# VH-VL binders against o60147: the designs that were tried, part 374

Target 1, 175 residues: o60147
Amino acid sequence: MLEKNKYLYIFRHIQTNQVLLSQGNVLKKTALFQLPYPLQKPVAPNGMRPAKLRKDHWVPLLKVEFPNESMFQSVFMQLLNYRKYRSVQPLTSDLLKLPIPVRRRKIMRQEVPNTIADLADILNKEKFPENSVRLQLSDKSDSEYADWPPSVQIDSEEIKLSRGFREKTTVDEAR
Short names: E, the ipSAE of ESMFold2; O, the ipSAE of OpenDDE; V2, 0.75 times the mean of E and O plus 0.25 times the DockQ between their complexes.

## First folded at step 19 (VH-VL)

Design km17 (framework fv_dargistotug; at its last look DockQ between E and O 0.67; V2 from the best seeds 0.71)
Fold by ESMFold2, look of step 19:
Structure km17 (fold): chain C 175 residues (1-175), chain A 118 residues (1-118), chain B 106 residues (1-106)
Amino acid sequence: as target 1 above (175 residues)
Amino acid sequence: QVQLVQSGSELKKPGASVKVSCKASGYTFRSYGMNWVRQAPGQGLEWMGWIHTYSGEPTYAQGFTGRFVFSLDTSVSTAYLQISSLKAEDTAVYYCARGPYLSYFDYWGQGTLVTVSS
Amino acid sequence: DIQLTQSPSFLSASVGDRVTITCRASQDISSYLAWYQQKPGKAPKLLIYDASRLESGVPSRFSGSGSGTEFTLTISSLQPEDFATYYCQQDYEYPTFGGGTKVEIK
């Protein structure tokens, strides 16, 4: 039972800083559906979805280990809801005055702090057992985007991999 | 025990509508997506789409974006499939199936046969 | 959409036989593949997920292997209750199913 997936993997795009949530350490193509529609046919004002998954463009942001699958699934489904809610919110008049590329850059740069804050908000509301959730970051300073509940242990080791959450076979890996 | 119980078989005329229910029990309803899968007589399985059980937002596969509507009543842990303007080719068994977000399907309802006949 | 091609479409076998069913994907799907068993008049039952992980309660005579574009379901010693139709399903993209493999009595 406890052998099913209990890990949340969050990726960041190397250029845009957009965020993808994943149930596995290798991104599925369906992860892109978490992002807003393409520019030429925008249905939401807050961002863009690439047509193709370039796995070499997505790097680790953080990983969360939950006590079991049920707790992971609850948090994952809620995070998806938070992202959808943010993606359909109207833009402010100040943002609408900006050239489209500038506006999008501002919005996309918020995805990392917003996602981390949303994760912490969910974990604070869920009231998980003390020290039951282990959080590992690629950059520990990113933990400063949120106030973490007692249930969260922040791993002292940063994620060292330079591409995805699996080891690469290239000689330039940090390994 | 995880259980998905679907409403009974339906016999309908072309042009009518039908609403299939899928009542979930034995797990936290909002923690898993609810999928709908069609199987025409003597044929294979066809994913119709899914509904996010926390937000209620549906996603439809190609070919299912018009006459097919997914909905929820989370107060009774129930998902619904509504098919309008029924056609003879809609004759099939319709399954609800639970699974992680856009993943495999670990639990299935017993199926609801919808027969559309003149 | 990712197309899954199962082979064979039909397989005739005896109790005790080793049975192998293949599923080929039209593109690389990593290990995002599941296998289901379906008996007449019944819902499909999950056997294998993530290419090789055995679902709880499924007999160990079932195993899955493969990655990328080529996947295999193996039944090491066919039992009377294993005569059924088997489907593969990918979840790398929106779920799609293979056409099925019917395993019948020889």
Scores: ipSAE 0.614, ipTM 0.832, lowest interface PAE 1.8, mean pLDDT 87
Fold by OpenDDE, look of step 19:
Structure km17 (fold): chain C 175 residues (1-175), chain A 118 residues (1-118), chain B 106 residues (1-106)
Amino acid sequence: as target 1 above (175 residues)
Amino acid sequence: QVQLVQSGSELKKPGASVKVSCKASGYTFRSYGMNWVRQAPGQGLEWMGWIHTYSGEPTYAQGFTGRFVFSLDTSVSTAYLQISSLKAEDTAVYYCARGPYLSYFDYWGQGTLVTVSS
Amino acid sequence: DIQLTQSPSFLSASVGDRVTITCRASQDISSYLAWYQQKPGKAPKLLIYDASRLESGVPSRFSGSGSGTEFTLTISSLQPEDFATYYCQQDYEYPTFGGGTKVEIK
């Protein structure tokens, strides 16, 4: 029996460092809807949403394999919630001291570490079985952004996904 | 087992309001999005939008803004669809459907017929 | 929005027949397509997701294929209980449905 999707992919934008969550290794257009503000032109800086999905502008950050679909869905939904919650929080005094353009750039630069930290926090709270969650990073050093619970096994091999596209492998993920 | 149970059929006059409920059971309510799908008599399926069951944030499809409101009561794992200022063209069967984030729909309610007639 | 065009709209077939339904997308949706079966007075039932993955509990006579803009639902040997309306649905963009294909008894 085929299992439904249990893989989380996270992509980052090569210019803005914005983060997209994906249920598959091929980005959907709906992934852009995770970004809060629509942008007409040009490319999406400062937390804006581009009008079009340029898959080549998104590079893989990490891949997570969960024990089953239910656990994956739970974590996925929580990550989205964490992200939105953070976006509506008051800015820190340090950020408020910065000019708006500089502030926006700084906030965008924090998306990657914040997302990784969110993931670790969620997994810590979920208390999944030991070594039941497999984490692969494009850059191993990114794992240092958080303390991981015993449920997480970090792979020694880095992910090799192409920019926002499905890799041609002998075994494809569910989504 | 996963189950979505909707409220019963409704007969309303134009200008009235209706609220359809969808109670979920057999799974973690907040782990899956809840979608609403409309089907007019003898017509096809139309996605109305969805609600994020964890955050409570609704997203409405084009054509379903204004008079349509998605809401939740997470304490009883229930999603609601409210339609205000009902029109005759709102006559349809309304389905709630569970699905991953903006994806396919793996479980459906039995549907709620809303008839709008003077 | 992404438009899905199903063909044919109506199909007459006999028990035991091989039935093929096509769904065409207005743009590339990769493999993000699902198929549903709906019987009169009943809610739709998921048959196939991600273009070719069979939903649990669905008979193996149902299969899906395709990617990009062209997709196909196949019933290898039509059974009496398979007379229904079938819908394709894409989830690459905000969800949209095809117009449906009604499979009737010949």
Scores: ipSAE 0.840, ipTM 0.924, lowest interface PAE 0.5, mean pLDDT 91
ESMFold2 (binder alone), look of step 19: mean pLDDT 94; pTM 0.958

Design km18 (framework fv_dargistotug; at its last look DockQ between E and O 0.03; V2 from the best seeds 0.00; counts 0 for: pae E 11.3 > 2, placed apart)
Fold by OpenDDE, look of step 19:
Parts: structure tokens; sequence; C-alpha cells
Structure km18 (fold): chain C 175 residues (1-175), chain A 118 residues (1-118), chain B 106 residues (1-106)
């Protein structure tokens, strides 16, 4: 029997460090709609939303395997909305001291650690069974951005997912 | 079991408003988006947009802006579609459909026929 | 928007026949395509998602294949209850549907 989607993929932009959530191992164009600043021009730099999806500009950040679809969907929706919520929060005093262009760049650079922290926070609140969630990172050091609950088992191997594309394996992963 | 139950058929005059409800049960309401799909008589399916059931943020497809409003009452796991300034061309069956974030639609309501006639 | 073109628009077949419906996308949508069945007066029913994944409860005589711009829904042996209209739907961009294929009894 085929299982429905229980995998979360997170991608990072190679220049801006913006983050996209994906339900599949191949990025969809709709993923761009997650970006909080829908500006017309220019492309990608300084928090702009690109008009087109350049898959080669996105590298894998992490992959999460959940016990089932229900748990995955719950976490996905929460994670999506955590980011949105954060984007509309008042800026910290430290950020306000910076020139606008520098501030914007710094905010974008914080998306990766913030997303990882959000994920950990959500998982902590969900109280899933011990070792029921498998986390695989492209860089193991990124796991240090958060304290993980007992439900999370960090994989010893780093992900080998291609830029914006699914990993070339003998078995295609379920979406 | 997952179930989406919509309100009954509506007969309206041009210029009037209608509000269709879609009550969800059997799953966590905020974990899946709610989509709306229109089907005119004898025609195909048209995606109208979706509403983020977690945040309440709606997104409307091209051609469905202005007169169409998506809303929620999360306390009763219900999504609503309101159409204002109804036109004859709005005559159609309207479906609510559950789906992962901007993906496919795995569960559908039974549909609500809205007839606009003078 | 991504346009989906289904072919044929109408198909006459008999019980036991192998039926094939094609859906072409105006651009590469990877495997982000779903198939639905709709009977008169009823809501659509999900059959296939992600191009080839069978929805739970759907008979194994239904199968989906394809990637990129060309997709196919196959019914290996048509049953009486399979006479209906079938739609493809892409979710690579904002969702759009094909025009539908009505499968009628010959």
Amino acid sequence: as target 1 above (175 residues)
Amino acid sequence: QVQLVQSGSELKKPGASVKVSCKASGYTFKSYGMNWVRQAPGQGLEWMGWINTYSGEPTYAQGFTGRFVFSLDTSVSTAYLQISSLKAEDTAVYYCARGPYLSYFDYWGQGTLVTVSS
Amino acid sequence: DIQLTQSPSFLSASVGDRVTITCRASQDISSYLAWYQQKPGKAPKLLIYDASRLESGVPSRFSGSGSGTEFTLTISSLQPEDFATYYCQQDYEYPTFGGGTKVEIK
C-alpha cells in the first residue's frame, strides 16, 4: 500500500538564504508564494520574490520524515504560518539600528536558523512519540540551531538532494 | 472519517448575495487548506482559490476577485463562500474541497447549486 | 497559468475495454498531476495524485503515468461503474483543470 505524503523538504536560496517549504522533493512554482515580500523587481536579492522559479538557485536544507500524513500536514501548516507570523512582527531594537538595506539582508539571513527553530518548537509542542520523527540535514551543524524533543531522531547521514530537485535514487520517495 | 457537508441549493436574483457553507469533520480542520471549485452547468471544473484554515488568509484565482469572499468559523470547522452582486453567469455548482497546501483535492463536499435568475 | 489539454474529449467504450486518456500540460509540471472521476450530479472523486499514486480505496484497474508535459490515465478493464467524466489537474502552479474526458458506453 502506498502512503500519502509524510515528508517535509526545506530548501534554502544559495544567495539570499530565503527558505521554501516543499511537500515534495521537487520544488513547485507555488513555493515562491511563501516568500513574504512580493515585490515586482528585481529578482531574488534583498528579499525580492522572483518571478520565476530557478530550481538551481535552491539547495536542500533538511528533510523530515513523519510517522503519517496527518502529523506531517499539521506540522507543515504550522511551520508555514509561523514564518508568516514572524514576518509581520515588530522589528527588534537591534535591527532598527541598522540601515534599511542592511536590515533586510540580516532578516533574510536569519530565515534558516529561524525556520529550524520554528520546526523544533512545533515538534516540541506536538509531543509526538519518541524517535517517531526522522530529521536529515544537509549540514549536521544546523541541528544546533534548536533543542530537539525526544520525538526527533537526527539522521547520522546528510541528505544528498540535488539543487531544487529530487535525489537520484533507485526508489522514488513518496510525496 | 473525513466528511465535508455543504449547505443547500440557493435561488437568487441578479444583484443579490449568497453565502455557501462547508462544514468539515473527521480530521484536524487547520491541517489542510480548503479550496473552492466552481462548475457551471455542463462545463468543466474551475479552481476559484483557497483559504488557509490555520491563518484564515484567502487566496483568489484570477477571475474570482472582488465579488467572492472566503471566510472561516474555526470554532465549528466551517468554511464559507460568499458571492455578492450575483450575475446570471454565476449559476453553477460550487464545491468545497480539502487539500494539502496548494495541491490536489482528496475530499469534496457534495456541492451547492446556486441559480441566479430574474 | 498552465493549460491542460485532455484527449479525447469524448470516448466510447465497452465493458472490459482498455481505456486511455491523455493530459498534456503547456509546460513542465514534473509529476504534480492528479486525476478525478465525476459522475452526473456528484462531486469529483480523486483517483490518482502525483501522476501515478493511487488514492486509497480506488480500484487497481486505474493507473496513472507520465511526467513533465505528458500524462496518461489508464483503465485496464472498463467496468460499468466507470462510465463518467474524467479530469486532470495540475498543482505545479495554482491549480488548473483539464477540459475533461467523457467516457460513454458504446
Scores: ipSAE 0.867, ipTM 0.941, lowest interface PAE 0.5, mean pLDDT 91
Fold by ESMFold2, look of step 19:
Structure km18 (fold): chain C 175 residues (1-175), chain A 118 residues (1-118), chain B 106 residues (1-106)
Amino acid sequence: as target 1 above (175 residues)
Amino acid sequence: QVQLVQSGSELKKPGASVKVSCKASGYTFKSYGMNWVRQAPGQGLEWMGWINTYSGEPTYAQGFTGRFVFSLDTSVSTAYLQISSLKAEDTAVYYCARGPYLSYFDYWGQGTLVTVSS
Amino acid sequence: DIQLTQSPSFLSASVGDRVTITCRASQDISSYLAWYQQKPGKAPKLLIYDASRLESGVPSRFSGSGSGTEFTLTISSLQPEDFATYYCQQDYEYPTFGGGTKVEIK
């Protein structure tokens, strides 16, 4: 069948600022597996992964349109790999010195800038045509977490939806 | 519409106690932390600490570990600040403020003026 | 305990002016900084979070920038309703506030 442009949807948790990556504009329950689960309890706090996916707690962070599904899949998997690699690294001494609630908060809040930087790093290494990757942010200032390659065109309009990427559907009354 | 409504101003004598209420509406109370911020007359803002509205566990900033007690009544979506053994230097406006975990404060109560005088 | 130093403490400006307020942190706080506006007799209002992220409903003439130890709040074209005191606040660890910057009409 005809291949459509493919979107990467990235969500932010309203309380923790954790990040979830999605192939669709609605999060699947399995997305929670992207969140870190500590390998060793004494060095990393258990419980940074919510027990359930509450869709009212996840809001749009950014959306990326790729030229095709193959390019989307490549970038999506690389982003997941970056996050997994980071999640298994030992905690730094700075983090270990913090009280556990503060440490958890600090780790979670790094997810937004880390994910944006990872995306830009991947896109800088990929050889995409100029302006072929469209990036739309909920807050355009978030683009400042990274240097973007010429392949990326940042949309002038911000995402205005507060709970998801899908806007409310208006019912077209009989004309 | 998120709203935090605090109890009215209080006039107290030194040595008394006061309990300020902060009633939340328009959101899931247990999903956001509640912070307390003090502002003495003509002065800046001072974070006093916060209470985890899910667990009920309070955390107090340095200097607020003695006479200040945070508490909740989740059945009525209300947070409380109790100050015991009031001193003249406790004269201030006390704000409740909602936010993500130990983060910025996106919604504030209107403030409660507590005046301590002989 | 992270100290925030705002400058200037006091600023006199006219409607239409570009106003810049700075906040310096005693240590690297990454981008964990928020800005608030407070008018006399009113509660503070969040303007900017995460150094540069504009809160919903805040006019686009407000912007924030910086990372590490130096941060700036800018009002591109001062309006009559912008005369207020502005506070920075870090949330790198337990929150602390700057001393404030009062912006008044000249």
Scores: ipSAE 0.006, ipTM 0.549, lowest interface PAE 11.3, mean pLDDT 84
ESMFold2 (binder alone), look of step 19: mean pLDDT 94; pTM 0.957

Design km19 (framework fv_dargistotug; at its last look DockQ between E and O 0.56; V2 from the best seeds 0.71)
Fold by ESMFold2, look of step 19:
Structure km19 (fold): chain C 175 residues (1-175), chain A 118 residues (1-118), chain B 106 residues (1-106)
Amino acid sequence: as target 1 above (175 residues)
Amino acid sequence: QVQLVQSGSELKKPGASVKVSCKASGYTFRAYGMNWVRQAPGQGLEWMGWINTYSGEPTYAQGFTGRFVFSLDTSVSTAYLQISSLKAEDTAVYYCARGPYLSYFDYWGQGTLVTVSS
Amino acid sequence: DIQLTQSPSFLSASVGDRVTITCRASQDISSYLAWYQQKPGKAPKLLIYDASRLESGVPSRFSGSGSGTEFTLTISSLQPEDFATYYCQQDYEYPTFGGGTKVEIK
């Protein structure tokens, strides 16, 4: 069997901090379908799905190398399910008390820490060999959103942006 | 090792129903999506939609949102296509096809011919 | 709503010929294009994914190229077993297929 893709790419939106999971280094239009939907009954919006994919608005958050494609696909499908589960949950009373624009921004800002925590939760439950899953971050401090299992090796090198000369402080200020 | 085995050909009358099975083996069933593809006689390939094998949530292409139902039995690694109120224009070969999430299709079932005639 | 247009729809060729099939997308799909071979009475078989990556077990005489809106499948030297119908498929959005190119014996 020849190996297919075994890399998970996670992107962050520079303005909203929404997160997209990707099977490649270039986002597909279908990635937008991961963004949350409103509740089936009329309620205030929980988030936003852009009409178009603007590739200049999405920057690398992290990259994960798995031992093989099958393990990658299993984790990828689980992460998608975590995001779907969150999108269907009723809003908390504390969130419902907020003005809609504030509520929307608060929900979207939680996507980065929630996604990182979900990834770690999945990896803690899976039995991967020690140091067999390599994690690389654009900002190493983001690893602090979770406790990582022994299977995860956090790369000492941060992801370098390939989009012109962009400073990391500008990316961080968009948070 | 990866294999998708579909149920046998069906001959049906208009108005009847049919359920096509697709038994998967040789891989982690819930790690890859299951797609359904239709090919009418002498025609090209037409994506009908897919089912998320982890969650069981189906997605239907436009034109397939009514009489077509995708389902799973994950305990036996099997996907199903049910077509109700069969019409003559439903005559086609129906393929199941595995792939990464909303991606290319690397393994295909052998196809199931459904013939609908009066 | 991405339409894929294959050309030619029909191609007559001899064993040993170099064959080129074109797939044009109605919008930029990056490199998210696959090629399939389908022989009569059989399921399609994946040849190329991500525009240019050869699937396991596919002979090296098959190659894919292109990005954006223009893609090609090339068979460097046709063999008897290569007479089939070829389809392109994009996965930038919900999958769609091209209309097919039938390669027949001249």
Scores: ipSAE 0.744, ipTM 0.879, lowest interface PAE 1.3, mean pLDDT 87
Fold by OpenDDE, look of step 19:
Structure km19 (fold): chain C 175 residues (1-175), chain A 118 residues (1-118), chain B 106 residues (1-106)
Amino acid sequence: as target 1 above (175 residues)
Amino acid sequence: QVQLVQSGSELKKPGASVKVSCKASGYTFRAYGMNWVRQAPGQGLEWMGWINTYSGEPTYAQGFTGRFVFSLDTSVSTAYLQISSLKAEDTAVYYCARGPYLSYFDYWGQGTLVTVSS
Amino acid sequence: DIQLTQSPSFLSASVGDRVTITCRASQDISSYLAWYQQKPGKAPKLLIYDASRLESGVPSRFSGSGSGTEFTLTISSLQPEDFATYYCQQDYEYPTFGGGTKVEIK
């Protein structure tokens, strides 16, 4: 029988570089609630949560296949927590030297590398079996943002998912 | 095996409070969200909201704000639903249900009947 | 909120019948739909998730299909234990349930 969801998709906003986690290759509206900012105007950028999900504004960053659903769920929840925790941390001295608009933009730009680093950190702590986690990146160079544990096998091929949408394939992946 | 065990039935008067417990076992408690679903007698299912078992952050559906409080005791893998200022219309079976992040519900508690009557 | 409309609300059938229940969403929810079975006095039981994926332990006579706004639960050959109420549920937005379909013995 087909196993339950063991795939993590991470999407990046094309303008703000905000990051959304997805249990499937099609973004849900509820994914927007992952963003730490309140639902207010103006719409992103400026660190605000968009009122509507524009799927075409989100591109795939990476896909991770875990050994099983439980491991996937655990990592998923931890990633959310890491992001939230980071959002409430005091600003660094370097950031404080910048004007507020520039500071906000810089913080948003760091979400992609921070998320990748978070993932690596979580996986390092989880100590999964060697080569049991498969990582596929849209840009292979993004793998350089972190040191990966032996449990992670990086695919040689880059992901080719369309913006925020499921691509029709012969066999669809489990959500 | 995954199991959710809820506290027993409750009989309360209007204005009183009730706290329903949901003890989880057989899986990593903090890896799955806990949802609450209400079902009035002879009616359908209503999603009340969920609590992030990892962060402890609750989210309430519209119509379930104010008098409804989700909480956790992670040390015993238990989720709680508290209803204050009970009304007759709160009479229902309340279910806890495990699920991924705001997704479907794969395991359910047996339900807790809360009856509010003068 | 996304509204789910189930049809029919009531269905009378006999053992061995092919039963079809429909769930319509007020907007496109992709494949983020689940089906549940509930018997009187019991908690709902997950049957199908992601529109067409059979939950572990569920008999193969149950199947789900559809995407977008139209979904169907099919019982290929109704068994005595299948008389119950069935609910659809979407998780594209905050979860909402359909009104339910009660399958009764003819």
Scores: ipSAE 0.775, ipTM 0.900, lowest interface PAE 0.6, mean pLDDT 91
ESMFold2 (binder alone), look of step 19: mean pLDDT 94; pTM 0.958

Design km2 (framework fv_dargistotug; at its last fold request DockQ between E and O 0.64; V2 from the best seeds 0.76)
Fold by OpenDDE, fold request of step 21:
Structure km2 (fold): chain C 175 residues (1-175), chain A 118 residues (1-118), chain B 106 residues (1-106)
Amino acid sequence: as target 1 above (175 residues)
Amino acid sequence: QVQLVQSGSELKKPGASVKVSCKASGYTFRSYGMNWVRQAPGQGLEWMGWINPYSGEPTYAQGFTGRFVFSLDTSVSTAYLQISSLKAEDTAVYYCARGPYLSYFDYWGQGTLVTVSS
Amino acid sequence: DIQLTQSPSFLSASVGDRVTITCRASQDISSYLAWYQQKPGKAPKLLIYDASRLESGVPSRFSGSGSGTEFTLTISSLQPEDFATYYCQQDYEYPTFGGGTKVEIK
C-alpha cells in the first residue's frame, strides 16, 4: 500500500534565482534540462546550461503535498509546461529596450514570483477539495505572490530541505 | 485501468519507413511522459527518448536522432514512433511506456516488432 | 551517460531459493533506480521504483535496497513465475538500463 509520489519540490538557484521543479527531495541531473538553451534565450541567467549539477547551488523554494499521485502529476506537468511556454515567448518591447544586463536582472527577479503565481493559477483551475493541498514555503512571505484557492493550506512551518538535498543540516543553515 | 495498446508487427525492407502507434487509455494523457524503448532480438532494453504529451516536445536519446521521430495525436491519446530509412539493425521490438517526467516506467505497451529484411 | 552493471548476467536457482541481483551505477544516482521483470515475448513489468518502493500489485517477496552506486533486488523465495530477466534502470540522468539478469531454473 505504498503511495507513489505526491510531492512537488521546487528549488531556486542561489545566484540566478532560476527555478527547477523536482519530483523528489534530491535534485536529479535531468532537472537542469528545464533550463532554456543559451541559444533559445540569450537573456537567460549565466548564458549557459551547466554540464554538472551543483546541488549546493540550489535551495528549496517550496514543497507541495497533493491528495494523490494523479493530482500531483497533473499539476507537475502543467507547471512544467507553463514555465517552458513562458521561456520561449518573445521578449516584450519594453524588455528589449533595456540593456542586456538590466534585462537579465529584471527577468531573473520574476522567475520565483512567476513560478509561484503559475502554481496558484493551476491549483485554482484544478478545483481540488478544500484544504487538500499542503504548501510549505522556505519563505512564508513568498505566498504573497499569489492568491491561493481554498484547496491550498499554507503551513506555518517552513520547508526543512537543504540545498539540493533531503534534509536541512546545520552546515546548510550556516551558508 | 491504465492501458497502452500498440500497433501490430511490421515487416519492412531497408530504406523504407515505419510508423508505430501507441494508444493510451485509463488516465489523463497529458499528465505523464510517453517514452519509447527499443529491444533488439536477444538484447537488453534501450531508452530511445520521450515526448511530452502536454507540449508535444520530443527529446531523443543519443543514437536515436535523425531517423526517429516522436509525435502525438492528443485527440485520440495516441503517441507515434516513426522510423525512416530503415536499416537491418533497426530490427527490434519497440515499446511505448508511460512514466512520470523522466522517471521510471510504470505502464508499458505490448510492444511492436519491426523486422527489416531485404 | 550513466552505465549500470548488473551482476550476475545469468543466475540458476531453484524454487524457494533466495535470489539477489546487484546493479552498480557508474556514478551516484541517489535512489533514482527502478527494477523491472521481463518474461519472454512480454513487455517489462515495473517491480521496484525509487530503489526500494514496491510497485502496486507486486508480491512482497520482491524487495529493493541500496543508494548511491550500489543497488540490490532480492527475491526472498523464488516462485515458478519468477523465472525471467530482470533489469535495473536509473533516472538520475536520462534513463539507462542495466544489461539484465536472466534467472533460470536449475
Scores: ipSAE 0.869, ipTM 0.942, lowest interface PAE 0.5, mean pLDDT 92
Fold by ESMFold2, fold request of step 21:
Structure km2 (fold): chain C 175 residues (1-175), chain A 118 residues (1-118), chain B 106 residues (1-106)
Amino acid sequence: as target 1 above (175 residues)
Amino acid sequence: QVQLVQSGSELKKPGASVKVSCKASGYTFRSYGMNWVRQAPGQGLEWMGWINPYSGEPTYAQGFTGRFVFSLDTSVSTAYLQISSLKAEDTAVYYCARGPYLSYFDYWGQGTLVTVSS
Amino acid sequence: DIQLTQSPSFLSASVGDRVTITCRASQDISSYLAWYQQKPGKAPKLLIYDASRLESGVPSRFSGSGSGTEFTLTISSLQPEDFATYYCQQDYEYPTFGGGTKVEIK
């Protein structure tokens, strides 16, 4: 019964569609550090970092089970690095044509497809055994943002997200 | 056989600098965060911050945003803590510790005693 | 920023005793708490992570429980090698440690 965490949990913000990566099914406050600071220079994506973690604003996007903790940690750290790399890249000409508020919203909306594509890119480069990585999505059509390697088995059941059937969770309103 | 091996104890005068090394082995260096923890003589543990092994970006705890510098040499799986303008209050054992991203610390170096005296 | 208060700060016990150490957090940290053992002149050693998960190679007489703001470390039957200082550490926010609990022989 000796086993460290081997699950990746990815959350989506209900309003902005920003993404948070998590090592557990309950977000840590430190997850917010994955989000860009406001007033960042135009050469990097701008976003909003809430002052407080409001857990009711973040819903499941996907869950990944890896063969072991070491493989999970490798993928997790690579994903964080991909997100950091994207955050410091020069803005495209299409984005620069947009008013700053519209530009910011468009950048945030790209986080879901970008994160899924990055995850798949990492998994395509890794040498994981066939069907050893189990992927479950809240919306199975989101798997279409990427081409998945043979190591990935996509669960036929979507993650159940219920607002009318409250799960036993802790909620803290931001103020 | 994860191991973190730190450089030996240091005796320094006020105003000098010191660089503590922490050589990691037995795991993929970039997959786990590298943390620094201070323990003054007879005192508790104090997290100083961490360095992201993928990006090389350090994060410093409040109170350590000045004379303390974290760095890496990934080619030899080694992390460094440099302390400049040493003060008597810097006398402590300094530990490196690895763990998952901003998490618990499952492996620790043996500690490096830095003594600052005239 | 999260303060962890350990109690007691010091306790004296005999081999075979059941020992319970408490760690209180200044805010809800879910289950993001770890326990460490430190012997004099040695580095800390991880005992428990995620409040209740036993680290590999740690004897089963050690157990952790709790969530939210109150957590306990229990040693079911003290052994001679268990006389040490114990620290809790949260990782819900940037890591912070409790002040420690020194367990000494009576």
Scores: ipSAE 0.730, ipTM 0.870, lowest interface PAE 1.2, mean pLDDT 87
ESMFold2, look of step 19: ipSAE 0.715; ipTM 0.857
ESMFold2 (binder alone), look of step 19: mean pLDDT 94; pTM 0.960
OpenDDE, look of step 19: ipSAE 0.865; ipTM 0.940
ESMFold2, look of step 20: ipSAE 0.696; ipTM 0.856
ESMFold2 (binder alone), look of step 20: mean pLDDT 95; pTM 0.961
OpenDDE, look of step 20: ipSAE 0.851; ipTM 0.937
ESMFold2, fold request of step 21: ipSAE 0.716, 0.674; ipTM 0.866, 0.846
ESMFold2 (binder alone), fold request of step 21: mean pLDDT 95, 95, 94; pTM 0.961, 0.961, 0.960
OpenDDE, fold request of step 21: ipSAE 0.868, 0.866; ipTM 0.945, 0.941

